# Ledger of designs, part 22: VH-VL binders against o27280

Target 1, 266 residues: o27280
Amino acid sequence: MDSMNVPEVLEIKRIVEESESVKTFIFSWDFRREVRPGQFVMVWDFRDEKPMSVSLIDPVRSEIGISIRRVGEFTDRVHGLSEGDLLGIRGPYGRGFELMGRDILLVGGGIGMAPLAALADEATARGMRVDALVAARTADELLFLDRLEAAGVNISTCTDDGSCGFKGFAHERLLTLEENHDMAAVCGPEPMMFQVMRILDERDVPAQLSLERYMKCAVGICGQCCLDDTGFRVCAEGPVFWSQELSRVREFGRYRRDPAGRRVPW

## First folded at step 12 (VH-VL)

Design Jc1
Fold by OpenDDE, fold request of step 13:
Parts: sequence; structure tokens; C-alpha cells
Structure Jc1 (fold): chain C 266 residues (1-266), chain A 121 residues (1-121), chain B 107 residues (1-107)
Amino acid sequence: as target 1 above (266 residues)
Amino acid sequence: QVQLVQSGAEVKKPGSSVKVSCKASGGTFSDYAISWVRQAPGQGLEWMGRIIPIFGTARYAQKFQGRVTITADKSTSTAYMELSSLRSEDTAVYYCARSSYDFGSGYMDVWGQGTAVTVSS
Amino acid sequence: DIQMTQSPSSLSASVGDRVTITCRASQSISNYLSWYQQKPGKAPKLLIYKASSLQSGVPSRFSGSGSGTDFTLTITSLQPEDFATYYCQQSWSTPWTFGQGTKVEIK
């Protein structure tokens, strides 16, 4: 039994309002417990528990940040919390991103930018050039723009309604961009990731993609986050996968399984 | 045609501050970044910083960090550069320039006419 | 910071001459290199972006080449209006930095 599986009750140190629907909750963190971009934690509000990506890793301030989008009952409760309130955090779990090369392309959609923001910080700290294609439905849903800009990230924006940057989807924008990168990291709606992966593969750009699936145990035991055919557990072998790995996953970009195990198309 | 028009020449005392404006016309202000570049007499070009108006966040060269403030007003399509604690070495022509913010391509295709700032006791 | 070194600092040429200016970056900047022309009392003018892309409205006698650390601006046939100072600029990372300039003078 690993102590990492016991939630640590942490005080919300600070709350950053990223958008109308997204808040980043900042906690003090003991960095003797390593955490990598792309990894996730299980957030416990003492009623329910949900996996959340780490969006901020700050060893200098001894802080981590978890960005949460308001999408249901659990997140509604969490969004109702204030600084000083408590949450249970256990983890981190999963495989995070690996950095390689001199420059990296980040392609993020919506809340998918959360882990990518953390990755951006690491990449910039390593002296890499970071290009980030940030996509959202509307301008007001674009996440972390100020943070990324301040960090030295080179941003391109894409919005469905054209309210900011390219009008269209991320993969469409990507097709118009000529820049080549040593690697890419992708996170967002799975249909987006699927299309982006195809483009990156055609360009021979090594890519890592972070998947989202229903998770219960987070420790590779329950199997609810298991991907069809491959047996990959998103919580253990992922959530970050290489494109080559995902090429073997038939369900990728096509469907997911709900908590009942039913196939739900994207 | 896109044009950047800067404020007029300034003469300042050491220790004072100067604020230069750069107004864009003939195109979209929000789709671009505005950089400030200065040039001392007989010297080369020096990038000071940039702002992406739609983001509102500025990026500065470390040399000027804490002493320069770049802002933008989207409603008036105007960018500003304020330099404080002026020194004689700050005597230069200050340019604003437009660049695409997309992936920070960084080429500046439209320039203001320049603003001469003279710092003398 | 990335240092940009131009060569030569100055050169004398005649109308019709082929002029070559080089720019070296202290580290690889891929193709994030721009060339500018500046005449006395005027703002710089963008000539080349992304190392080899000709800016709209710029005469075809101007061309840029190179990638990584070494870049070249070429004027195939120097015209009277081309006597000016030329600058390279990297935009690989901030702060953006310029070369020290190359003054092209009349021989």
C-alpha cells in the first residue's frame, strides 16, 4: 500500500479565474513528491473524486495548480469553494509528457490547455522554443493566454466563431501553419486530437497526446479507463500517449466508454 | 494601408519618465503585436519589448525590465511605451512596429515614424 | 540572449554590383531571421522574413538564404536606392536581437 493513494487534505492557497467556466486552484506542494506535466491528481471534495490534470508546477513557490472546468455536480461544488477551503488531493498519477528537441508545438483545446500550460513552463525553463496553438469555441474560452505570453510562449489562437485568431478548428489552423517542430504535445477534445495527430504524423513530427477517459481508481486496477484492443489503461500507461501508441487504439477519436462501459461516440 | 503614427519628440531630464504613443490605423489592431524598438544616435536597433493588445500582456527585454511599461488600448488602437528613470543613454529614436503574434514570427512589417527622445540635464 | 553578428560592418559597392551580407546567430534560430533596410532618418523597412521570404513590395533583387546559425542577404544588382544600412534580426526567442548592421556605401 502506497501512501500516495491516501488523499492529502490541502488548503486552497489561491484561486485563479481563468475563464467564466475554468478556475485554477493552487495548493502548497511538497516537491519531494515529484510531479510532471501531463500527470494528473485525484481531487476529492469529501463527497466525490475526479481526476484533474496538473496545470501549474512551481517548485520555487512550492505550489501546484489544478485547473478545473465547471461541467457537472462535482465541479460545481468545487467552483463554489474559496481560498482557505480544503480539498483532498492524491497523486500524482499517470505518465506525463516527455520533452525532446529544441522546439515544441503545443496544441490545446479548451481545458486541454491545462496540462500543456504546465508543459510550456517546463519547456521554456529548459530553453526550448514553445509554440502554442490555443483553441476554443470563443475568445473568452481561450485559456492561459496571459500566462503563456508572460512565460515566453509563442501563441496562435483559434476560435470556432473567429472571435480571436483563426476562425475554425485547431487542425484546420495547423494546416495553415508552416512551422516545423521537433515535437508536439496535444490535449483537448478527442476529435481535435485525432485530426491533429494525423497532420503531425504526415509531417513526421513526434507527438504526444493526452487522453481523457473515465477514471475510478487511478492506479490501473479497476480497468474502467482501459482502451479497447490494446488494454492500455489511461491512468497507468497514460494519460499521455505517443502517437504511435494511439495509432493502435481503434477507439481513439471515435468513441469512449462511459462509467457503465457503454460506447459513447464523440 | 496600415500605418503607425507615433507621438512627437520629447526632451526629458534625467530621472524623469517619458511616454510615447503609437496609434494604428488602416487595419486591425487586435490581430497583431506591437513592439518597441529604439535606436541611439549612430547605433543599431534594440528591441525593448512587445505587447499583444488582445492579450494585454507585455513582454520585455530584461535590460528594460522594471523600467519600461508597454500598454495598449484596443478601443483607440493605440500602444504606449513608458520609460522611467531616464538616463542620458536613453537618448534615442523610439519606434513602434507591428508584427504578427502568431507563433511569434517576429518580423516587423509596419513601423512608426519614430519618436526622438532626448535626455539631457 | 542570442547574439547576432553581421559581416561585414560596412562595405563599398557600385551600382550593379552583387552584394552579400551575412548574419550569424550565436545559436540556432531555425529560419526565424528577418532582414531590414534602414535609410538615414527613416524607420527600418522589412525586406525578408523567415530567412528567405520576400516581403511584399520588395524588389526581387533582394533575397535571403540560410538556416540555423548562418544567414545571407543578397542583392543581385545594387541599385542607387539600395545604399543604406541593413540589419538582421532573430525572432527565435525574446528578447529579439538585431545584428550590429551593415552599411552599404557607394564606392
Scores: ipSAE 0.908, ipTM 0.949, lowest interface PAE 0.6, mean pLDDT 95
Fold by OpenDDE, last read:
Order: structure tokens, then sequence, then C-alpha cells
Structure Jc1 (fold): chain C 266 residues (1-266), chain A 121 residues (1-121), chain B 107 residues (1-107)
């Protein structure tokens, strides 16, 4: 077995409270093990294991960050941890984002901003102009605004309730924007991503989207994260897909498979 | 009609600090960013930094980093620019200006009347 | 930082003249270019944004063109009130930077 597949027990160096429901856990990282925005790691709390996107990549400080939203038993336990506590981390896994062009549009919804925040850092470091459409249900759920602003990212916000920025959904906001970009990266609720992808395709903007599916092995062997018809494994061929790839995925934006393999509509 | 009204002229000694205010009236404060731009006598325009009041986060030109502080009070629709360790070269008219914060459009469509700051010993 | 270079630094013209001012960016800024007019003792006034969009209330004799690195402000028929200093400004990236200005004087 590859050493990459063995969880490394790491100490939580810092915890950043991003919102009421989201925390970023910072770990020391040996960058001899490369990690790219869009890739994920398997987080092990010695009871259960869940895939989590990398939201911070800092080679200077030799640190990575993992942003976790409190949504269930596992994340409840993790959110109860403190600095100095231990977690098991294995990875990174999956295909990350690719950057191209001079400017990039990031469209993120909720916790979907996590991998995009890491991508924003890389893009800005490369001297790209980064525009980020940050979406959430309410203003309090908008993530990484201060971080993005400090990094030089140009932000636009939209909230379902209109508490910050455009009142409405990300795709609705996007329709009102005339700016063109060399490429786009999208991550968030799948219905959002589906609509955003359609708009970007109509505008001939190359787009990558990070897909979320139930994962077990993370190494492409168990098939739990396989997409119907195509056989794409989200953990191996993804989680980042080009829009052209997702156009072939019938289930995209329509349904997903639960842990039992049943179709569950969004 | 949206207006930005700035505080009055200042005369300061070298090494001191100055704080200029910029109050917005006649429109929303939350949908915009406030930039500070200065102009030395007979010289061009120089962008100092901006704040997005709804975020509370300011961005500064590196030239002024550590010496300038831009803040905003949403309740009063007022932005502030504080410049410390004043030098004679800081003698200028300081303007606040409004721009959309969305995707950093960056064009400033409403300007304050300017605040003259004179630094002299 | 992105440097903005205007040409010319100054020009003399008469009422009714066609005036052209150019602005060059040290790197491509797409269409993130604005033009301002400033009169002595007054704050700058936005004329053009996004390279070619006319700001509301600005006379149609003003127009902007260009993309990438080269931009132009044109006044088709100079009016008495147009004698002023004009600045270009890029907003592609922070810090936002201005050209050195072009003073339009009476011939």
Amino acid sequence: as target 1 above (266 residues)
Amino acid sequence: QVQLVQSGAEVKKPGSSVKVSCKASGGTFSDYAISWVRQAPGQGLEWMGRIIPIFGTARYAQKFQGRVTITADKSTSTAYMELSSLRSEDTAVYYCARSSYDFGSGYMDVWGQGTAVTVSS
Amino acid sequence: DIQMTQSPSSLSASVGDRVTITCRASQSISNYLSWYQQKPGKAPKLLIYKASSLQSGVPSRFSGSGSGTDFTLTITSLQPEDFATYYCQQSWSTPWTFGQGTKVEIK
C-alpha cells in the first residue's frame, strides 16, 4: 500500500471560526506531498472517516487548512475538538483545478467556497485576476470574505434573503453580470452548479466544477462514488470535472446515490 | 442625489496623524466601496486604499501599508481615513470616492469635495 | 503595479476641435479602464468607465475606446467647459493606478 493511503495522525495547529457552522482546521503539512486546490483528503477522527476539501494551501508556513461544515455526527465531533487535538489525515486524492488564462471567475455556494478559496490563493499568486461570486442563504453564511478581500480577490455576493449583495441565487446573479472570464471554477450545491454551468456554456466560458458524491475508499476501487452511465469515479476522475465531462453525466444536477446506492433527488 | 461630504481642511505637524471623514448621503452605503485618493499640489492622482463597509475589510496600496487605516461606520454611512507619521510629502488634497464593490469594477462615480491636508513644521 | 502612461502630457486646442488622448497600460487590463475630468480646485469627475461606457450625464461628445493595453479618449468637438486635466485609471488590479494626466489648454 502506498504511504499516501495510510492516515497520518496530525495535530490541529489552529482553528479558524469561519461562521457559526464552519470551522477551518489548520495542520502542518509536508509539501513533499503535493496538494492542489480542488483535491480532497480523508479526515479520520478515529471513529469515522469523511472526505473534505482542502481550503488552504500554504507552502510558506508548511500548512494546509480543511474547512468543515457542521452537518452531522462526524462533523459534530470534529467541531468539538480544540487546538492541539489529533486527527487522521490521508491523501490528497482526486483531480484538482487547472488554471488557465489571465482571469478566472469563481462561483461558490456555502461550503463550496472552501476549495475555491484555495484556488483563489493560487490564482492570485500567479498574477491572475480573480473574481469570486460568493453565494449563501444568508449573510452570516458567506464564507472567506475577509480572506478573499485581503488576497486581492474581487468579490460579488448574493444571498437568498438579500441580506448581503444580490438577492437571489448564484445563477440569477450571474445572468445579470456582463463580465467575461477566461475560465471559471464552480463549487456548491449541485442545483446551483447545474444552472451556473449552463450559463457558462452559453457564454463559451471554460468551466470546471467540483462534484460531491458519497465516497468510501477515495482511491477509485469501491465504486461508491461512480456516476451513472459514464462510470466516472468522483474520487479518481474528479472531484473536479470540466463542464464538457459533466455534460455527459445524466445524473448531474438531478440526483445522487446515497450510501445504499439508492437514487436520491436533490 | 448621492453625495460624499468630507471633513474640513487640516494643518498638521510632521510625525502627527490626521483622520479624515467621508459621509455618504442620498443613497445606500452597503452596495459600494469607498476609496481614498490623494493629490499633491500640481501632481496627479494616487490611490491609497479602499474599504467595503459591509465587509469591514480594507485594502491598501503597499506604499501606505502600516501607515494608513481606513474604516467605515455603517450606522452613520461614514468612512474614515487615518494617516499617521505624517511627512511634508503627505501634503495633498485627499478625496474619498465611491465605487461598486461587485467584482471590483473600480470606476469611481461619486467623489467627495476633497480635504486639504497640509503638513508643515 | 500597473503603470499607466498618457499621451500627450499637455495639448493646446480650440473650441470645436477634435481632441484625442491616449492611455497605455504596462500590461493588459482588458476593459478595466476609466477616464476622469478634473478642473482646478475640483474633484475628478468620471467620464468613461469600462473603456467605452459613457457615464450618465456626460455629454455624448466624449467617447472612449480600446482594450488590452491601448486606450483612447476622444472629444469630438471641444467646448469651453472641456478645458481641464484628464486622467485614465486602471482597475484591473490593486493598487489602482492613474495616468499622469493630460492638460487640455486653450490655444
Scores: ipSAE 0.907, ipTM 0.948, lowest interface PAE 0.6, mean pLDDT 95
Fold by OpenDDE, look of step 12:
Structure Jc1 (fold): chain C 266 residues (1-266), chain A 121 residues (1-121), chain B 107 residues (1-107)
Amino acid sequence: as target 1 above (266 residues)
Amino acid sequence: QVQLVQSGAEVKKPGSSVKVSCKASGGTFSDYAISWVRQAPGQGLEWMGRIIPIFGTARYAQKFQGRVTITADKSTSTAYMELSSLRSEDTAVYYCARSSYDFGSGYMDVWGQGTAVTVSS
Amino acid sequence: DIQMTQSPSSLSASVGDRVTITCRASQSISNYLSWYQQKPGKAPKLLIYKASSLQSGVPSRFSGSGSGTDFTLTITSLQPEDFATYYCQQSWSTPWTFGQGTKVEIK
């Protein structure tokens, strides 16, 4: 039994309100346990456990951040917590992003910007040019703009209602861009990622995409996060996949499995 | 036609501060970034910083970090640059300039007429 | 910071001449290079953006070329109104930096 699989009870050091529905919870972290952008942790509120992406990695302050969107009972409880309260954290798990080249395009939708924000920090620290296409339904749902700008990230925004930046979806905005990048990282609603991946493939831009699936064990045992046809486990072989890997996944962009294992459309 | 109109010339003492305004007209203020660029007499152009009004965030050149403050008022479509602890070396013409904020394209297509700031004892 | 070096610092030319100004970046900036024209007592004017794109309203005698570290501004036939100082500027990364300028004077 690996000690990393036992939840460590950690105190919430700080809470950052990112938007009306998103909060970032910051914890002290021992960086002898390495964590990479794109990896996730299992958050335990002593009643239930959910996978959450790491959105902040700060070795200087010895802190990590987890951004959580309020979407259900579990997240409602977590959003009710205050600084000084306790959560169980185990991990990190999964495969994170890989960086290559001189410039990178980040395409994020909604809470999908969480792992990309961490990736942006690493990329900028390496001296890479980072362009980030940040998408949301409305202007007030755009995440991490101040943080990204402060980090030196070049931002483009798109909103469904046109309240900020390009009016439309991320893939539509991408079609209007002429510049290609050395690589891309994508995270957000799966229909968005599917369309973005197609465009990037047509342009021969290497792309990594982070998938979200129902996860239970996080250690590749239970199989509840298995992708059809390939047998890929999102918690073990992912959540970050190369576009070439996802091209083999029939369900990608089409449907997902619910907790009961039934196929449900996006 | 899009125009940027800056405030008038300033004469300041060393150690004081100056605040220059830049008002945009004829276009959308929120769709662009505003940069400040200065030019000492007989010298070249020097980028000081940039603000994206729609985000409310500013980025500064390290040389001016802690001494320059760039702000924007969306309601009046006006950007401001405040420089404190003025020195004789700060004597220059200060320009505001508009650029697209999208992916930091960085080309400044509209410029203010410039504001002369003279620092002398 | 990225250093931009222009050459020459100054040149003398006659009306009708072909004029070429070069700009070198201390590191690759892809095509994130702009050219500006400045006349005495006036604000700079954008001529070229993204290394080779002509700004609207700028005469076609102006053209830009280059990518990576080496860039060129060309005036095919110099006109009387073209005597001015020209600057290159990189926008690959902040802080944005300018070349030292090239003064084009009448011969």
Scores: ipSAE 0.894, ipTM 0.939, lowest interface PAE 0.6, mean pLDDT 95

Design Kc3
Fold by ESMFold2, look of step 12:
Structure Kc3 (fold): chain C 266 residues (1-266), chain A 118 residues (1-118), chain B 112 residues (1-112)
Amino acid sequence: as target 1 above (266 residues)
Amino acid sequence: EVQLLESGGGLVQPGGSLRLSCAASGFTFRSYSMSWVRQAPGKGLEWVSAISGRGGKTYYADSVKGRFTISRDNSKNTLYLQMNSLRAEDTAVYYCARHDWYGSFDYWGQGTMVTVSS
Amino acid sequence: QSVLTQPPSVSGAPGQRVTISCTGSSSNIGAGYDVHWYQQLPGTAPKLLIYENTNRPSGVPDRFSGSKSGTSASLAITGLQAEDEADYYCQSYDSSLSGSKVFGGGTKLTVL
């Protein structure tokens, strides 16, 4: 790998516990390497390397925040780290979100709120009206609510179990909210994103959706992040796609791939 | 400061017409759906009509459908209500109201009085 | 009769708690549409008091609170003050018959 694709070993400066299962790891960052909301980094724990959401982009403090949900062996090990410990970071990679117009809708499920929190900061700094629908299974899993409120974002919540906000799925809540947006940004579980995309398409709201696929190289060489109908590489042409780009992709919302690249149901 | 100022009310005979205006300031007008809400003397609030922020969708209460036309001019920051074929039952104070994302009316004008009487 | 049903009047002494109900149906509150509350002081325009069932706009005292359950909603006012004497309206959206914004009939609150 060349110099821009070699992990830089960075010290964990601070750890923010966002929930029982999500931590944000904050690093000093030289912003000569630009970072945009929706881009991702590869996090290396000296054994394995995984793509992770950038949730904080702070050029004033020269800081970047990376939000990680504990879901398996790699993330369990990373969650066990302390301030002062080291991680390798390479990136950023991928196409970030593009802002348009004056009124933006954010729809995030679970850890998918991470890149949307970064986008909300940029949108509010531009003076845009930001409405965010934040979804999770339970109230304890709703992420970034205080941060979004402090940024001036209008928040609506939904939880599968009804413990906070609307009881039900994000797409069901969306149908009960006003339609006055120039664009939407969507990130979360792929079935949720598919249903939300359908509603947004019907409303003629341009939407950008952030996808996750298995990644190894992050620069488009290995082909492990490809979508089956187009050959799009999520790490190179995405992870953020416009809804019209995704409308040509058969697999979106219908199945996923395991680490070996095999097609498996959602 | 968000401000909404209605005008154009007055006394009109049954079957007549009036055009109400609502001048908006202190916010990005095109970003918000707007409604007309009326209140007959001594009575409660009744929603009349709504229009989307870009003006592409309009909605009417059954009691006014076909007689009233809501419109907006985003270059003038102005909401309108054209009222035709007026009836005594249309006598009310007419309020201009702004929608928030949740579907509430977060800001109201002070209203303009329409009296339909012979 | 209004799509949303409110009691015509409620009263309470200063310092007491009063509750104003708003009863809807499966086509409005029961379909997941939010309930909003407005205060109308005599001779004035309505003012948003509670939005999205429970939220208070800036400047509304926390002695006003909203709740929603099933097809009904409630506005609670604690620590009643003379200034609270007003008409109170609930509002939602009804999805039946092409849909519309709907108000309750209003409740006159008298502070004794």
Scores: ipSAE 0.695, ipTM 0.849, lowest interface PAE 1.0, mean pLDDT 89
Fold by OpenDDE, fold request of step 13:
Parts: sequence; C-alpha cells; structure tokens
Structure Kc3 (fold): chain C 266 residues (1-266), chain A 118 residues (1-118), chain B 112 residues (1-112)
Amino acid sequence: as target 1 above (266 residues)
Amino acid sequence: EVQLLESGGGLVQPGGSLRLSCAASGFTFRSYSMSWVRQAPGKGLEWVSAISGRGGKTYYADSVKGRFTISRDNSKNTLYLQMNSLRAEDTAVYYCARHDWYGSFDYWGQGTMVTVSS
Amino acid sequence: QSVLTQPPSVSGAPGQRVTISCTGSSSNIGAGYDVHWYQQLPGTAPKLLIYENTNRPSGVPDRFSGSKSGTSASLAITGLQAEDEADYYCQSYDSSLSGSKVFGGGTKLTVL
C-alpha cells in the first residue's frame, strides 16, 4: 500500500460557490503528488468518505479544487463547512483523461463539468482549441461558465427547460453543432453520456467518458464499483474510459449497482 | 488576424469551367469547416457548398450538385471550388467563409466575381 | 423564395429602435437549429453580427440583439445610427434540404 492511501488532513483555503447546490473547495496541494484531470480523490469528513472529482489543478498556486454537489447527508455536512475548516483527502485515484490532437470537444452535464473544467484548463494551456457543451436542467445549474469563458473556451449551453441556451438534452444539441474535433471528453448523467457517445462514434471522434459508480475502497480491492461483464473497476481502470471500452459494458447508460449490489436503473 | 482571400473569378461562357481558390491565414485551417457563399448582383446570399476541416465530408446546394466540386489542401491552407457546366444564373460574387462551432460564418473573404455570359 | 423569410426593407430614424424578423419552419428554426445574423454594408462582404441566436461577436455593439422563439427569430437594433444602413441576413440550417445552410432573403435597412 502506498502512502497516498492515508488521508491527509487539509485546511479549506477557499470556498467558491458555483451554484445553489455546488461548491468548490480549494486546498493547498503538494504537486510532488501528481494529479490529472479525470482523477478523483476520497474526501473524508471524519465520519464518512466519498469520492469527488478534481475540478481545479493549479500548480502555480499549489492548489487543487474539489467540486461537490449537495445531494445527501455527507455532502450536506461538507457544505456546512467554512474556510479554515479541515477535511481529509486521500488520492488521487483512477485513470484520468488523455489529451490528444488540437481540437477537443467537452460535453458535460451538471456536476460532470467538474473534471472537464480541469481538463479545459490543461487543454487551453497547451494551446488547444476547446469547445464545451455545458448541459444542465436549468440555467442556475450550469457550472463553470465564467471560468471556461475566461480560459478562452467556446461555450454552448443547453438546458432541459430552455432557461438558457438550447432547449433540450446535450445529445440533441450536439447534433446541431459543427464537428472537426480530434477527441472528446464526456462526463455527466449516463443517459446523456450514452447518447453522446453514440453520436461521437458515428462521427468517428475518439471519446473518453467518465463514469460514476458507488465506490468504497478506491483502490480496486472491494469490487463495489465493478462493472458487469467486463470486470472493469471504475476506481482502478476508470473512472475515465474510452468509448471502445464502454461499448463492452452492458450496464453503461442502462443501470448501476447500489451499495447492496442491486441493479438500479438510471 | 484571420484572413480569407478569394481568387480565380472572371468572365466565362455558358457551359464553361472555372476554378476558384481561397487562401486562408491567421488560423489553423484544418480545424475549421469552410463554405462557399455566393451573391448574385443585387440579390441575397446563397449557400453553395461546404467541406469539413479534414476534407472528408462535402455538401452542396441542390442548385450546384453535379456541377461544382469543393475541395481543400490543408498543407497549402487553400479552399477550392471547381465549377463546371456554368450557367448564367451562376453569375455572382463568390465568398469564402469559415464555419465556427455554432454553424455560423464568423469570417468572410472579400469575394471574387464570376460572370457567366455569352 | 428563400427558405427563411425576411421583410424586404425596414426603415427608422436615428435613435429609434428597429426590428427585423426572420421566419422559418419546423425543418430549420423550429427544429432547434440556431439563427445567425449578418450585416452587409454597401459594397462590402457580410459580417457576422449575431451568432447562436443571441450572442454578439467581439466588436459588435450591444445595441444589436437577437432573439429566437418557435419558428422565428428577430434582430433588434436600438439607438439606430446612420452607419447601420445596410443589408441584414438571417441564416440557419435546414435538415430537409440535404443538410443545407440556408439564408433569409435579406432586409435592407434605411436610416432616414
């Protein structure tokens, strides 16, 4: 076992309110421990532990950001914290995104934009052209728009209710946008990712997609995040997968397993 | 600075052929789809043809299908329009235009005049 | 005859507000495709004025605004100036025409 499996108690340096339900917690980070967009960390509030995406990677300021959506008891507690409070962080874990080419398409839904925002920063820093389709249920749930714009990212938005941008789902919006991308990175609700992947495959655009599953150990030993048929462990072989890999995963876009191992439909 | 410069226009008889060129600079040419848009004297804009950034996909207006061929040489940052079997109604200023991600034409050349007349 | 319908001409006095309509159908604007607007000054090439229904490129004054609803779009110009005298075209995509980009017939704006 590596030392990275022991949580480090870190002070919350800053809290950025991204939306009504999403906050980004900023921590000092020793970049001798490398972290890549698409990787996750386990956040420990000294009671429970949950996997969270890294949404900010800033080697200049020696900081990372973790974006957390308020969705349950754990996240409720975390959202109640203030700057100066402490959290345990261990990681990073998992396979992150791989950048390739000159032109990259990002398709994100809701909190799925978190790892994509970090990827956008890296891509733009490398001089890549970045187009980002940002989806949410409503306008007030669209994430990281100002940050992406400041980075020089071309943004298109879509909302379920039409309160901002295209009225409809991300895959529907994608059909109306121009192509010419060397690769795509996708993260959000699996039904969205499933449809987006289909379109990208038809367009012959290599795509990487980040999955979310119930995760316990984060080190590939407990099997809680194991995908049916393939045996892929989201925490070890993922959470970022190539579309070719996911084409072999029966449950992708269809169902997941809960902590008890029961099938739960999306 | 993004620049598009059309050339190759001129006078041609009906049934004749002409090849237009558009020299692009100031951006990564292969990253963008390109179109030809024409405008007859005193008339409106008409989309003619489009080609994907890598050149793998081409599109044509019904009015020019079978007669016009769009192509590109990304090594030369140049867009082409081969026009065959030209008709009087093809008389127009032909613009080269770059596609942005949203499907709009964010940059235009100054155009080259094509006159089809006996 | 254009796939998108615009009024042939509109006019206004300096300082006034003018609106140019762009009417499409269920196969273009109504299908969810974006509307873009172009300004063409006399003797010049078209210039992108509005993209993705409502967005202004850099350099375009905020007195130009676009909107889209149903099968129609609209360009509004507030604080009309003499320099705004030009032709204006809406543009979209039509899925029923072999994936064709389509323009409106154009609107000549005269500043009185």
Scores: ipSAE 0.922, ipTM 0.956, lowest interface PAE 0.5, mean pLDDT 96
Fold by OpenDDE, look of step 12:
Structure Kc3 (fold): chain C 266 residues (1-266), chain A 118 residues (1-118), chain B 112 residues (1-112)
Amino acid sequence: as target 1 above (266 residues)
Amino acid sequence: EVQLLESGGGLVQPGGSLRLSCAASGFTFRSYSMSWVRQAPGKGLEWVSAISGRGGKTYYADSVKGRFTISRDNSKNTLYLQMNSLRAEDTAVYYCARHDWYGSFDYWGQGTMVTVSS
Amino acid sequence: QSVLTQPPSVSGAPGQRVTISCTGSSSNIGAGYDVHWYQQLPGTAPKLLIYENTNRPSGVPDRFSGSKSGTSASLAITGLQAEDEADYYCQSYDSSLSGSKVFGGGTKLTVL
């Protein structure tokens, strides 16, 4: 159909080791094809295909980066690749983040920091003040700290085990920080996002949240990523949603659908 | 360069009133919460009052509640402290201070002296 | 009388290491609120020295360090220099005092 829906075979230009379990794969990119923070691409290793967030957008170097966490068979194969190897990339897809105001709060958990890192770059380039709350289970799972710091982002960290920064969850840390933000962008484990959204709502801070769901077609036709009650397709109406939209989604923060369509609790 | 400049201090009798001002420059004023912190002669620092960046939330130490009012004019990049029913124990140098995201005071003015005496 | 407790004074010779303690409670430091430290040279306004327990603002030498554990925090100064003679204050937030910022009583550091 559309040329954008045919995977383009791209050479891995560079691989950045972000953590023990996360690598960023960098590709040359033709920026005649627009890409926004919060959008995703479908990554094809010639056996399987998975949606991945864009974590780096560099028009100067004509590159994009895709950060991938090692969590299963597909990602195991991808993590085994080297610079110079090939992957199929199609997209970008979905609705990305919208920047507004002068002060932005980023709240990310684990690999959820991937799209937020790209957003941070854009926000800082626009002269916005960026505060980023970076959460992870342990210190070694905190992502993009050096990159964010280099961009002039104010960083606060929290870890479940207290190995770095605040000991506790992101929503708990958020309650102890100053509140002067025009908008917020959130991405991470859905239980985290749920709690953070509630706090931001109480503070009257407009918030956008990026969801992750089982996704197959990426073009809104298969229905595998549909959200209960609303019929929102994460790949088409999302993955970035406003908090007002998610307030209508009953399953948000409560459960998700697995590949078989069964309800799976978070 | 971030600058904070306090003014309005002086000598006042007990029960009197003063209005302090803090002129801010070198940063986006509305983006930051601001506080007043005072220091009595030869004594330590005491937080007095705070106001959010947009001015929607105000906070007061118990020692000044009902007597002091913090406000701000973001169009003028100015912080204010209206002090009523002044007492001898209110005698101090009053500093305006900017909040960073973590709740620390990353920039301070040079202070203005308030003396309450009969 | 201060919500956070500091020793009134500490002293050390040049080149020595000194520490200043800041003791709080379950409603401030113990509640997970950060501790910040300020240096006040004689006749000057306070200056931020340590923020968020351990971080140094730009321009602050690495011989200054902060730590936090339980209901207490500590400021350490290594390689003590004459210009370090000043008053030092810890600061945090207390949830039991209607959301108040709170300071320690201050510590006068004398360089012998």
Scores: ipSAE 0.883, ipTM 0.932, lowest interface PAE 0.5, mean pLDDT 95

